VH-VL binders against q9umr5. Designs and how they scored, part 227

Target 1, 268 residues: q9umr5
Amino acid sequence: SYKPVIVVHGLFDSSYSFRHLLEYINETHPGTVVTVLDLFDGRESLRPLWEQVQGFREAVVPIMAKAPQGVHLICYSQGGLVCRALLSVMDDHNVDSFISLSSPQMGQYGDTDYLKWLFPTSMRSNLYRICYSPWGQEFSICNYWHDPHHDDLYLNASSFLALINGERDHPNATVWRKNFLRVGHLVLIGGPDDGVITPWQSSFFGFYDANETVLEMEEQLVYLRDSFGLKTLLARGAIVRCPMAGISHTAWHSNRTLYETCIEPWLS

## First folded at step 8 (VH-VL)

Design pg65 (framework fv_nofazinlimab)
Fold by ESMFold2-Fast, scan of step 8:
Structure pg65 (fold): chain C 268 residues (1-268), chain A 122 residues (1-122), chain B 112 residues (1-112)
Amino acid sequence: as target 1 above (268 residues)
Amino acid sequence: QVQLVQSGAEVKKPGSSVKVSCKASGGTFSSYAISWVRQAPGQGLEYLGYIIPIFGTANYNEKFKGRVTITADKSTSTAYMELSSLRSEDTAVYYCARGGYDSYGYEPFDYWGQGTMVTVSS
Amino acid sequence: DVVMTQSPLSLPVTLGQPASISCRSSQSLVYSDGYTYLYWFQQRPGQSPRRLIYKVSNRDSGVPDRFSGSGSGTDFTLKISRVEAEDVGVYYCMQGTQWPFTFGQGTKLEIK
């Protein structure tokens, strides 16, 4: 029998977005129990990420408890950050494959076509002013806004991403690292034609330096210091990187070739 | 300079709802947080919630969750605070206020509206 | 919620004399960025509140230099070096470090 699959949606999203993904899973792994979590839908996705983590945690505990052989997570866009934190705060999770579907794992910095629809033109350079304050940190987008020109403000004011990435000290960091390392496989998916996640390499733990030059995962301090276990996972053979060109941000969960190449092999 | 102009006084019956407007003139509307604070007659200040217009949604004080809704219309530079299921205890002056920026970062309450008296009776 | 406690709640002052208002928080107001999000407001009778001080000790543009703020952690003070007739009103402290943001009860300053 196949392990249950839990799906976590992204910003301004809902469970309806995953109908094609469920269809693909049913075709290749018939009988799989798939639960798409209907929490923090639409505008509620702007709630602080730690609040979302608590709500999703309460929803996943009974699912994991019923599946002693383990579960898989598929976490889309912002949902990938929720899942990062879930794996860190849960002392007893039994996640085999954590499939991160175009998620800004090192943060977001960019005015993309979709982001410009949400924000006025040129907000990219100015969002740091409101985001790195107690007012801004009550909104999910600010929790992972990572301005490479104001890295000092990001490190000191981010209430979520800087902490889960181990970029700023936290009393629970050692326990969070231990818990995260229980994961069987970390499957990273993303690509250059996403159009929303900026830089797209954030989905693979790459990010801009102060000159907006992308440094890949192995050059990041979080990797080099093994702050939450990336270096250990890579050495263990547990990190899978699956980049794919030609896929826009809203198509990751509805592209058959992407599913067959990057997702299907990790659903046991 | 920036001015915040609020809608006029309202008298409402218990169980109804009220929607107060706050129009910004001068300055930039969408890049600041707009807060709503109330003051019952002879009492202190109480924070209802705030909106950052560019995000399109608001954050609410738990005490008012389910009854208060804060929205913003960027095209008219107007913020709104709607309070439903009104009780006599909701009788108060309702203020809007916006924040600004200086060398130290974001600072709230740079400018205040003149206040809107909402009376809930009979 | 963070509780903000002001003292005194009533402050009669003679014109030209100094006045001092205390504000205590139930938790430290130091945010992770090292800043302390404590504010002081003045409300004159029949008027909207006006921000006097932001982040403990920074005076707003147009606020007379007779007003000063000080303090750290959980203990804060607003001082008026020489009270003028126009200073009559209620003074509030507020914390912006932790949501929901909360105000003190207010201190009513009156001339005697």
Scores: ipSAE 0.661, ipTM 0.849, lowest interface PAE 1.6, mean pLDDT 90

Design pg66 (framework fv_nofazinlimab)
Fold by ESMFold2-Fast, scan of step 8:
Parts: C-alpha cells; structure tokens; sequence
Structure pg66 (fold): chain C 268 residues (1-268), chain A 122 residues (1-122), chain B 112 residues (1-112)
C-alpha cells in the first residue's frame, strides 16, 4: 500500500543507526517495506563517492523495479550526496520523495566538534592541499570538501560535488539535470545545532562566500543558472524546507518530533 | 629534516602475514599521505596503496585488496603495512613514501623510507 | 589501468654526453584541474628511489639543473644534458592522474 522506503546512511555509519527511524515509520505507516542499505558501512564510507553511487545504484534497481508506483529515499548526511548523484545518473528512477537529512548539499567547510574527534589538530584551512588532488579525491570526505577561500581549486579538482552541482561542466550534465527533475519532492532537513555540517545551511543549498558570509540557495550561481534544476523544482512547488533547532548531527534519524514534522508527511 | 625509518628485514613462511612499520620524524604536519610501493627482485615498482593518516583509513590497489591492510598511528607518527596469505611472489623490498606540500598543493613521494626486504620461503 | 611504457629499457651513455628517456601513457594524464600528474624517479644501485621531477617539469630541491622534464598529454621525456658517473641507476616514470597509480617498467642508465 505505502511506497517502499530506501535508506542511505552517512559517513562512519551503518544500517544499525536507523532503528528508531524504522520504529517511527512502522508506527505511522504500518506495512511499509523499508530497506536500509548496508553497503559502505563504517570506514568503507570513506571510499570515493562515485564508487558508492555505483554500489548503491546496483542495490536500488531491483527495489525500484518491484515498485512501479514509486519509492521514497531517506538519505542521511553524506548519504544525501549519494542520493543526489543516483537521481542524476539513473534515467529510469521512480523516486517520489527524496528526503535529505542534514546533508552537505553545497559542501563542507568546517572543523567542528565531530571533525575534531576525527582530526585532533584543526585542519580546516589546510585540507584543501590534499583534498584537491587525485590522492585526496579517492576519499569521500574530499569529494565534498568546499573551501570558500580556494573556490578555484574546488571547482577544478572536485571529482564529485562540483560536477553533480553543475559548478563545472560535464558531458552528461543535460541528461543528469533531466533525470534529477523527475523527482516528485525534494525535502531538505537541517538545523543550526547540527554541530557537524558547516555551514549548516549547506543542507538547504546555502554556503559561504569568500568572506565566510552564508548566502542562501536563491543567491547561489548554481540556483540562478538552474544548473541541475533547483530553480525549476522550486517554481514547481517541489522543494520542501524543514529546518529544526535543537538537533545534533547524530540525532536526525532518532528524533520523534523531527520525524513527525519533516519526514512523516512525505511518506505515502 | 623529515626522515622515514622502516622496520628490519623479515623472513616468512608461505601462508603467514608480515607487518612492516614506517616511522616519520622531523615533520609535524598530519594531513600528508603515506604510500606503500614494492619491488620484487629484478622487477619494477608496484603501487600497493596509501593512507591519509587524519582520515584513519587507506585506499588499496585492487590487485591486493583482501590481503593488504595499511594503518597509521598518529600519536607515534608511524604507518604500517600488513600483507597476509603470503606467497613466494610477495618476496620484495617494500617501501613507504610520504607526500608533502609546495605553495600550490600536494606533491607525493618527496621522502622515501630505506626499504624493508620481505622474503617468503618454505 | 593506465599503462606506462618507457623507452629505451637499456641506455648505455658515454660520460659527458646527453641522455634522453621517453615515457608514454595509454591515456591522457591531464587531470580535471588542468594539471598533469607525471613524475620521474631515480633509483641508484642498492638505494631507495628518489623523486627528481614532479608534475612533468618541476625539479626537486637538490636535483641538478642538467635534469629536465618535458611533455604533455601522453608523451613525456626526461633529459640529462651531460651524464655524470653518479647518474647510473634505473629511472622510472609514474602517473598519478588515475587510480591505481602506475609506474613505467624502468630504464637502466649505464656508463659505456
């Protein structure tokens, strides 16, 4: 009865993190077939994003084929970028709601408490040196590292985010845009107390300018040029923005109020 | 002065594992990459994989996936390369090499370790 | 995988004469950033490799001016303007543009 739901996890994460989300879905939409993909778990989440896209693509094809009425995606953190690329590279996807759960859609530039746990010495200002090289681009975190002080390096060296955002040309850009525009709803979720996604407005396609002032989605060149369809989706009424304060990065998939407010309405 | 010092020569039986260390000294920049390269007797250089220590994980050449594990201990500035299920064709000198930075970006292989001979024999 | 082919494999040279080593790649080595990740290494007998040239033509600190690198796309050359006795060894090119990173088979430079 309800459309199947496919869940894609984030950096250093696994399917186990979504136990509460599955409980919420079962309570409000009993009988929903929920598949939490257990690919690229833990440290394997650091593999290049294009490799992850290929693996997740192979996993979602049979699920989509069995659901001609459509499917929903719930994609957490880094997983939101995987899902962005899936929607672009699949010319036959049948996704209704794409629910992006605190994902760095315009990239990451921050040495937050979570990153300090991984990087005991602050590397924010120096990560561009390794990330914008073939060595760095073989790691997922570098695929969406977006240093606003070295935007030329980001635009030219990013093998993933700059391409899916249409910030650098790609032969498949027109097809990717057409495919992405087939999505029913783009549901963007995030908030100021996330503590990891920096700036947090990246979850809503906002990002730093060269002075580290955040410019929102409608001020971004990618939106103004309609590079992959954001302006078209917004005009169509297909973009939903659901910001919520008081939620830390690891709690988006386990907060009942967040689920009821931002996720539940988009599961059919 | 940056220096990479590797552990001493090893002689191993087929089917066993070997773990070679590479200790960096002199430099204090933690976001460099450490590569592992091997050279069999009379052969050229072969790339095994590399680690960026601050990410805590490594990237491996498909030829060695499942057998090679590269790790780093940031507190001691030491990288390790472990190769399991050893075969006679794994007999080689194993090198670690570090990358550094110039004013325009990352440059790999600016410093090499002295090499570690691993001999696999029955 | 990108195949790196060096020629000649053996290069006997008279002291004081020039030497030239070719390196050809099966695919273009220009990365998306417009840079070419082509490197040259020297390995003297019994020693670890040493990087001589990075990104096609940039000489490492301490490498004599008589060494120079050039090339573009798929065709690269390492030149030694006046060979000295200390240059004996094996020279390798390497590409860092596409994973897995690959080396040429090596060129053995020896004095006649």
Amino acid sequence: as target 1 above (268 residues)
Amino acid sequence: QVQLVQSGAEVKKPGSSVKVSCKASGGTFSSYAISWVRQAPGQGLEYLGYIIPIFGTANYNEKFKGRVTITADKSTSTAYMELSSLRSEDTAVYYCARGGYDSYGYEPFDYWGQGTMVTVSS
Amino acid sequence: DVVMTQSPLSLPVTLGQPASISCRSSQSLVYSDGRTYLYWFQQRPGQSPRRLIYKVSNRDSGVPDRFSGSGSGTDFTLKISRVEAEDVGVYYCMQGTQWPFTFGQGTKLEIK
Scores: ipSAE 0.708, ipTM 0.872, lowest interface PAE 1.5, mean pLDDT 90

Design pg67 (framework fv_nofazinlimab)
Fold by ESMFold2-Fast, scan of step 8:
Structure pg67 (fold): chain C 268 residues (1-268), chain A 122 residues (1-122), chain B 112 residues (1-112)
Amino acid sequence: as target 1 above (268 residues)
Amino acid sequence: QVQLVQSGAEVKKPGSSVKVSCKASGGTFSSYAISWVRQAPGQGLEYLGYIIPIFGTANYNEKFKGRVTITADKSTSTAYMELSSLRSEDTAVYYCARGGYDSYGYEPFDYWGQGTMVTVSS
Amino acid sequence: DVVMTQSPLSLPVTLGQPASISCRSSQSLVHSDGNTYLYWFQQRPGQSPRRLIYKVSNRDSGVPDRFSGSGSGTDFTLKISRVEAEDVGVYYCMQGTQWPFTFGQGTKLEIK
């Protein structure tokens, strides 16, 4: 009897993208109840992340309530940020493994060939102009846009990522940290050939400094201050890092070797 | 210097649609928000919605859901507001306005178009 | 939706005298980020609106220092210390804290 698995999709995505992941889980852990949440699909994935968190919260509460042994989360791309917030705002979550599948945990700053019409090179340096405004913060992409050249604007205007990362003070920060620390395992997955998540190390809580040099998790102020519990989780042995080369952004949920190496071991 | 220039006045029959343009000159068009606000005779200002051209999508005030469509053409730096199923109550001056960042931060409605009078009459 | 209520709606004033306009919101305009997104606009006859004040008390570039904004929470005030002829027009408050953004009814400033 395996714990149920809840899957949260990413930007411009839907439940259909996880067909291969479901096949892999069925092969290795037959009988696992897998629920792929069919909310905020396609263009609705552009809705503000706090709105998405509320909707996904309403969907996961009854699943968690029916599983006293706990549940696992597999959260892809933007969905990993939704799951970060779920773990913080839920006083009673029973998540064992939180599997973050190529999610921009420290934010996004970059161009991509897959989303070139959204992130052309000419826009990367100028996107801060709209993202750090009330208009821009009504779009999920801007909720985790993290321009390393305008970190003061990010800290003041980010209505989502700066708050859940404890990069800016919030009245609920202590409760959010306590709730997040209830997670059994934080499994971080990502890689250099993703092509969308920029820098790819954002999936492992690394990010650009003002010179666009990547600093890894242990050099981040949020880690050093233990703002939401990363240092505590690492000391507890609860953080798993699973980088893999050769995998593009849309292939993380459909690569068998990735599944067997990084996901399967954490689905008890 | 940024300037927003709107299309000319229109007279429409009930049940038809109207499409108002707002052409931006100067600055980077695609990374700014372009908002649409209307003012009926003797009434105050009412927010219709806005578009961020780089995202290719718009957000609408729920009151106009299903009737208003806001689009942008980056090649001509022009935003459009189309309102369908026109009623006499839609008679108003329609304004476009933008917001953007300078070195001191973002503030909305820093530039306004001159307004377009839309009259709905039979 | 947040309802914005202005008073007075009609404000006759003598040149050189002070004028004051009140704006009240149906709920607090303090955003979760700690900022208060309250704006004041001026609309002169036949012209587009012009922003005067942003975030309660910050004066826009080119706006004379005789204009000032103040307030907190749900109660806000726009003051003109010495009314001049070019100040004739309608003044609107607006909130940008919650979508959809909403305006007050407007206050018409007239010379006596």
Scores: ipSAE 0.179, ipTM 0.657, lowest interface PAE 4.8, mean pLDDT 88

Design pg68 (framework fv_nofazinlimab)
Fold by ESMFold2-Fast, scan of step 8:
Structure pg68 (fold): chain C 268 residues (1-268), chain A 122 residues (1-122), chain B 112 residues (1-112)
Amino acid sequence: as target 1 above (268 residues)
Amino acid sequence: QVQLVQSGAEVKKPGSSVKVSCKASGGTFSSYAISWVRQAPGQGLEYLGYIIPIFGTANYNEKFKGRVTITADKSTSTAYMELSSLRSEDTAVYYCARGGYDSYGYEPFDYWGQGTMVTVSS
Amino acid sequence: DVVMTQSPLSLPVTLGQPASISCRSSQSLVYSDGNTYLYWFQQRPGQSPRRLIYEVSNRDSGVPDRFSGSGSGTDFTLKISRVEAEDVGVYYCMQGTQWPFTFGQGTKLEIK
């Protein structure tokens, strides 16, 4: 019946955070096999994203192999970037719905309350100094730190996000694009009251220009150049945008209305 | 000027653990990487790992993964390197080092601690 | 891992004469940003290492201008135009382009 669901958590997170999501899925799609991957939990979520991609890849291969009719991915926050890369590096994935749950798809730039726990005041303007170095790029948060005031540094030094977004050339870009385009549906979820993802429109491939004015997905070079297939997916009718106000960052996986509106319809 | 001051020499038995401290004075502690490098007597330099205190976690050389733990205490501007399951081959001078900035970029090893001799002997 | 190979391992030099140390990497050290994260360190007897050169050719503040770094890709050189007595010690190259970051085996500069 229902395709299996694989859940990938976010920064400083663990499988325990998804207990409500699992309840909702069981209520609306009883019998669904849901696997919440408990790799890179807590502080281990700061490991480089390419290391996380390798670990999650090893975990998803047997799940996909046992489900010839396909699987769904629900990928939360930073986990959405892991899933972006998984879909690009796996030449044999069978993912139907990729549900990106408040993930910074174009990157992060902001001193949010969540990050303020770690960062002193005004760190936002100075984090580029360490992040855009080989030392910084061994930490996940720096892999998607996207300072719009130092965009050349981001484009040239990002070892992860700039590459998977096709913002910088890579030898594997053509293969990554082909693999990503095999996805059935790209479901983008996010909202203005998230409080962590900055700008929140990053969850929909929007992002700041040099003046911190948000430009939407269709205005991004990554879309216009169709670098990894966003324009092709949109033309195919495969991109779903589901913004919702009133939801804080840690509540996306535990809000019933959000689940019923944005997630449930895509869990065949 | 930034100074890094390390804890004193240690003599440890095989199988035990050692924890070396590195206290920073001057400058901003949290915004840099703190690296740990060791040097066995008469030998070259070997990179153990490093921490960016503001992230609260470290990156380790695979050779030492599982035995080395690097932590930082922002309130005391002190980084620590703990090495467990000590062997005689771990006898070395252990250095902490901190980076700095050149124009728009981070540069490592701008400042070094004085070193801490750890002797593993029965 | 990127292997860093220095030559010579032992470098006897007459005071006032030039000295040259080579460092070769098993892979290109050009990072995605176009920068080359190659560093040179000096370790005088009984002292901690000191950074001399960062990113191939940039001399650190306080380092005498008789020290210079050059090179590209996989081949790098540290030159001392006129060796002074205080230059005695071991010199290390290091790559910071790919984790784990690795050092050369060191070159011991001695007065002959």
Scores: ipSAE 0.688, ipTM 0.859, lowest interface PAE 1.4, mean pLDDT 90

Design pg69 (framework fv_nofazinlimab)
Fold by ESMFold2-Fast, scan of step 8:
Structure pg69 (fold): chain C 268 residues (1-268), chain A 122 residues (1-122), chain B 112 residues (1-112)
Amino acid sequence: as target 1 above (268 residues)
Amino acid sequence: QVQLVQSGAEVKKPGSSVKVSCKASGGTFSSYAISWVRQAPGQGLEYLGYIIPIFGTANYNEKFKGRVTITADKSTSTAYMELSSLRSEDTAVYYCARGGYDSYGYEPFDYWGQGTMVTVSS
Amino acid sequence: DVVMTQSPLSLPVTLGQPASISCRSSQSLVYSDGNTYLYWFQQRPGQSPRRLIYRVSNRDSGVPDRFSGSGSGTDFTLKISRVEAEDVGVYYCMQGTQWPFTFGQGTKLEIK
């Protein structure tokens, strides 16, 4: 039968957002056990990402233990970063498909009308001042704020993303890489009309250089150095890229065509 | 030119709640951390928590979680600290403070409020 | 939690003489960015605390040059080269490297 599916939500989100996704899975893969983790909901999604990783880890351990054939992860938006860290810190995960649904894998640099109450347009150029401090790093959004005009500050002060991407050294980097490489498939989903994730190519490990020109995954030092296994996964044929236009940030988990094209084929 | 002005002294009974205000004037309110610190008579300083108004949420010291709530009203440039289930041990001067930016980034406690004495007695 | 320990707790000093206050942390205060988020505050009787030193050794504007901060890792010192009457008060160190941010217990400087 089908492997269980674990769903991890995003910023200012909750398990309720995935009701359509669960309907789609039930239609195409009847009998699949789907667990949507109801942790760090709403404003609690602003808690530091390492705190969230610990909480989600405690929740996924028993689910993985009961599924000897493996499990699938579907991780939305900020949740994709939580799942990145889970796969690295867990010595014994048995994840087959890790489906990253519009997650800022190389970070975020941009304001949006959707998150204007949190990211006023005038604040984009100045968020680095508070984010790259111990005060700012106690909030999840600052953990993956990646200002390309202050890349040295990002590399030195990010307590989460720079470490998990291997952009700054960490004592556990070798173990994290070994653990992450156990994943069967890394399915990357995103698109130009998302409107929140900036640049949208961050969902595919692309990101801005200092001139705000997007460099794709294969041009990143993280990939070239194979810091946590992207180059190895790509060579193994384990990375799936599924870009889709016409989908806004809040619609990735409720679009049937997206589900059929990018998610359904990777649920076994 | 930044000034923080706090609300006046309060006397409360055990089990009640107190809400102290901190109004900022001059400078930017939303992008700075506003910290709350208390000092019992003749004792040292304790960090309760802080808020960065632009994020709309606060970070609390675990010792006070469940009892302390820090909020901010950007329209009035005012931060609030509410402490519930008061005990005699909560008798203290409560301070708000905020930081500033220099060439290296954010530095805390550049400006302090005058303090608000909260006395809890029966 | 990072524990901050000050010594001495009581410091009687003769006017014009130097004074030195020690602050030790239970773990290194070097943040990932290479900065050390160690602060010194002065509280005169009946007044709000005032920040004297930020990031170990940087003196705030308006703070007399007789005040200096030094140290690294887990050991820090605040020195007053020539104590004046207005220096009477309690001095606190604080770490801002790891949440929850914590203060030392304070050192009361008194004129003898």
Scores: ipSAE 0.719, ipTM 0.872, lowest interface PAE 1.3, mean pLDDT 90

Design pg7 (framework fv_nofazinlimab)
Fold by ESMFold2-Fast, scan of step 8:
Structure pg7 (fold): chain C 268 residues (1-268), chain A 122 residues (1-122), chain B 112 residues (1-112)
Amino acid sequence: as target 1 above (268 residues)
Amino acid sequence: QVQLVQSGAEVKKPGSSVKVSCKASGGTFSYYAISWVRQAPGQGLEYLGYIIPIFGTANYNEKFKGRVTITADKSTSTAYMELSSLRSEDTAVYYCARGGYDSYGYEPFDYWGQGTMVTVSS
Amino acid sequence: DVVMTQSPLSLPVTLGQPASISCRSSQSLVYSDGNTYLYWFQQRPGQSPRRLIYKVSNRDSGVPDRFSGSGSGTDFTLKISRVEAEDVGVYYCMQGTQWPFTFGQGTKLEIK
């Protein structure tokens, strides 16, 4: 009688990455219906995040409708941002646990291993020029690129992350906040050895200031203003923080100890 | 300063494919959007898609999605546009163009290639 | 898609006289950053297009000051204060606010 689980993958990823996760769930919660969404796989993961949100929304509606007791979301890497937006735009979601698996919730400012090999020097200092334009905003990575040295450009040009975080005003902000607050548990997972998510504390709503010093969630304006409900969720006891060292970015969904410690307890 | 040089004219049969090249010189290649625009004889401009070479993938106008493929080779500073399943309606001059950066950010279409005439006829 | 409508489509003018081209968009072209991504291009016979104006009113380097752009929201104008023989060609407006980026039909400027 376990609630169904919906899995959303990340950048340059596909459902194949979750084979071990499915095995773990089957072992500890036999009979759980797990749906790994096969949308926006591989290079299609570079499509604009609002386009991905629409596609994933269409896929999750019938699953949620068949489970009046509720569902759980496990959303990996970039997929965690898709799930953030799903919870805000769906006025009828019935998500109990939203498990964010090493997702850049406050954005990304650092080279990915994939892009790094194309150049001997870091690309991070130059991406702001193309990302903060209509041309760049048609690519998912630019939707959550958050250059702390050009925060004004991020706030004004980000078509996705600045809006879902309430960092820039939007006509739907009040409705998005009410919808997001219906979530039962926000389970945040990440760690210092990830190697991709930069800063790794972005998975816990921490981020760089202009000097690249990390400020934690409780110091963010997003939290202090309660822009989409983080402060309210924390006060309800609904936010779970589960940091773990020793796990690389591609291993979060295939580490048994991580699963038992951070995921299994939230799959009722 | 910046120049875009395109490959030469092509005559193709219906149902075949064409691949047009656009070689950039001067400036930085990888962080600029490179756009492809076409113009049928006596008609207006139509946007096919663009690539940002650093991302290794392109964004396509839905009208052409499934038939157009835009790629880039950073080592040669060359962008390519391939159009498959050619029809007579695809007869046009195909242009590549790239933007520049001002103090604010990216601005499109600072520089245009000379155009490549693609004729589709039986 | 955002539809860009130009008028007139044919513009015969006498040398030395002013010319004005209108461009109307089906939706506001103001992006979230407060900028309006409206562009004007000139295409002389047998040549590639060239950008004249970016973001409504900013003239490109090397473009004569007799060219000016104005407008806001959905209504934009390109003006030539005194038409010269070299201005013969087709003029296009373009929006870069919403993908897919779209061009107007073009306005053919001809000397009478």
Scores: ipSAE 0.712, ipTM 0.865, lowest interface PAE 1.3, mean pLDDT 90

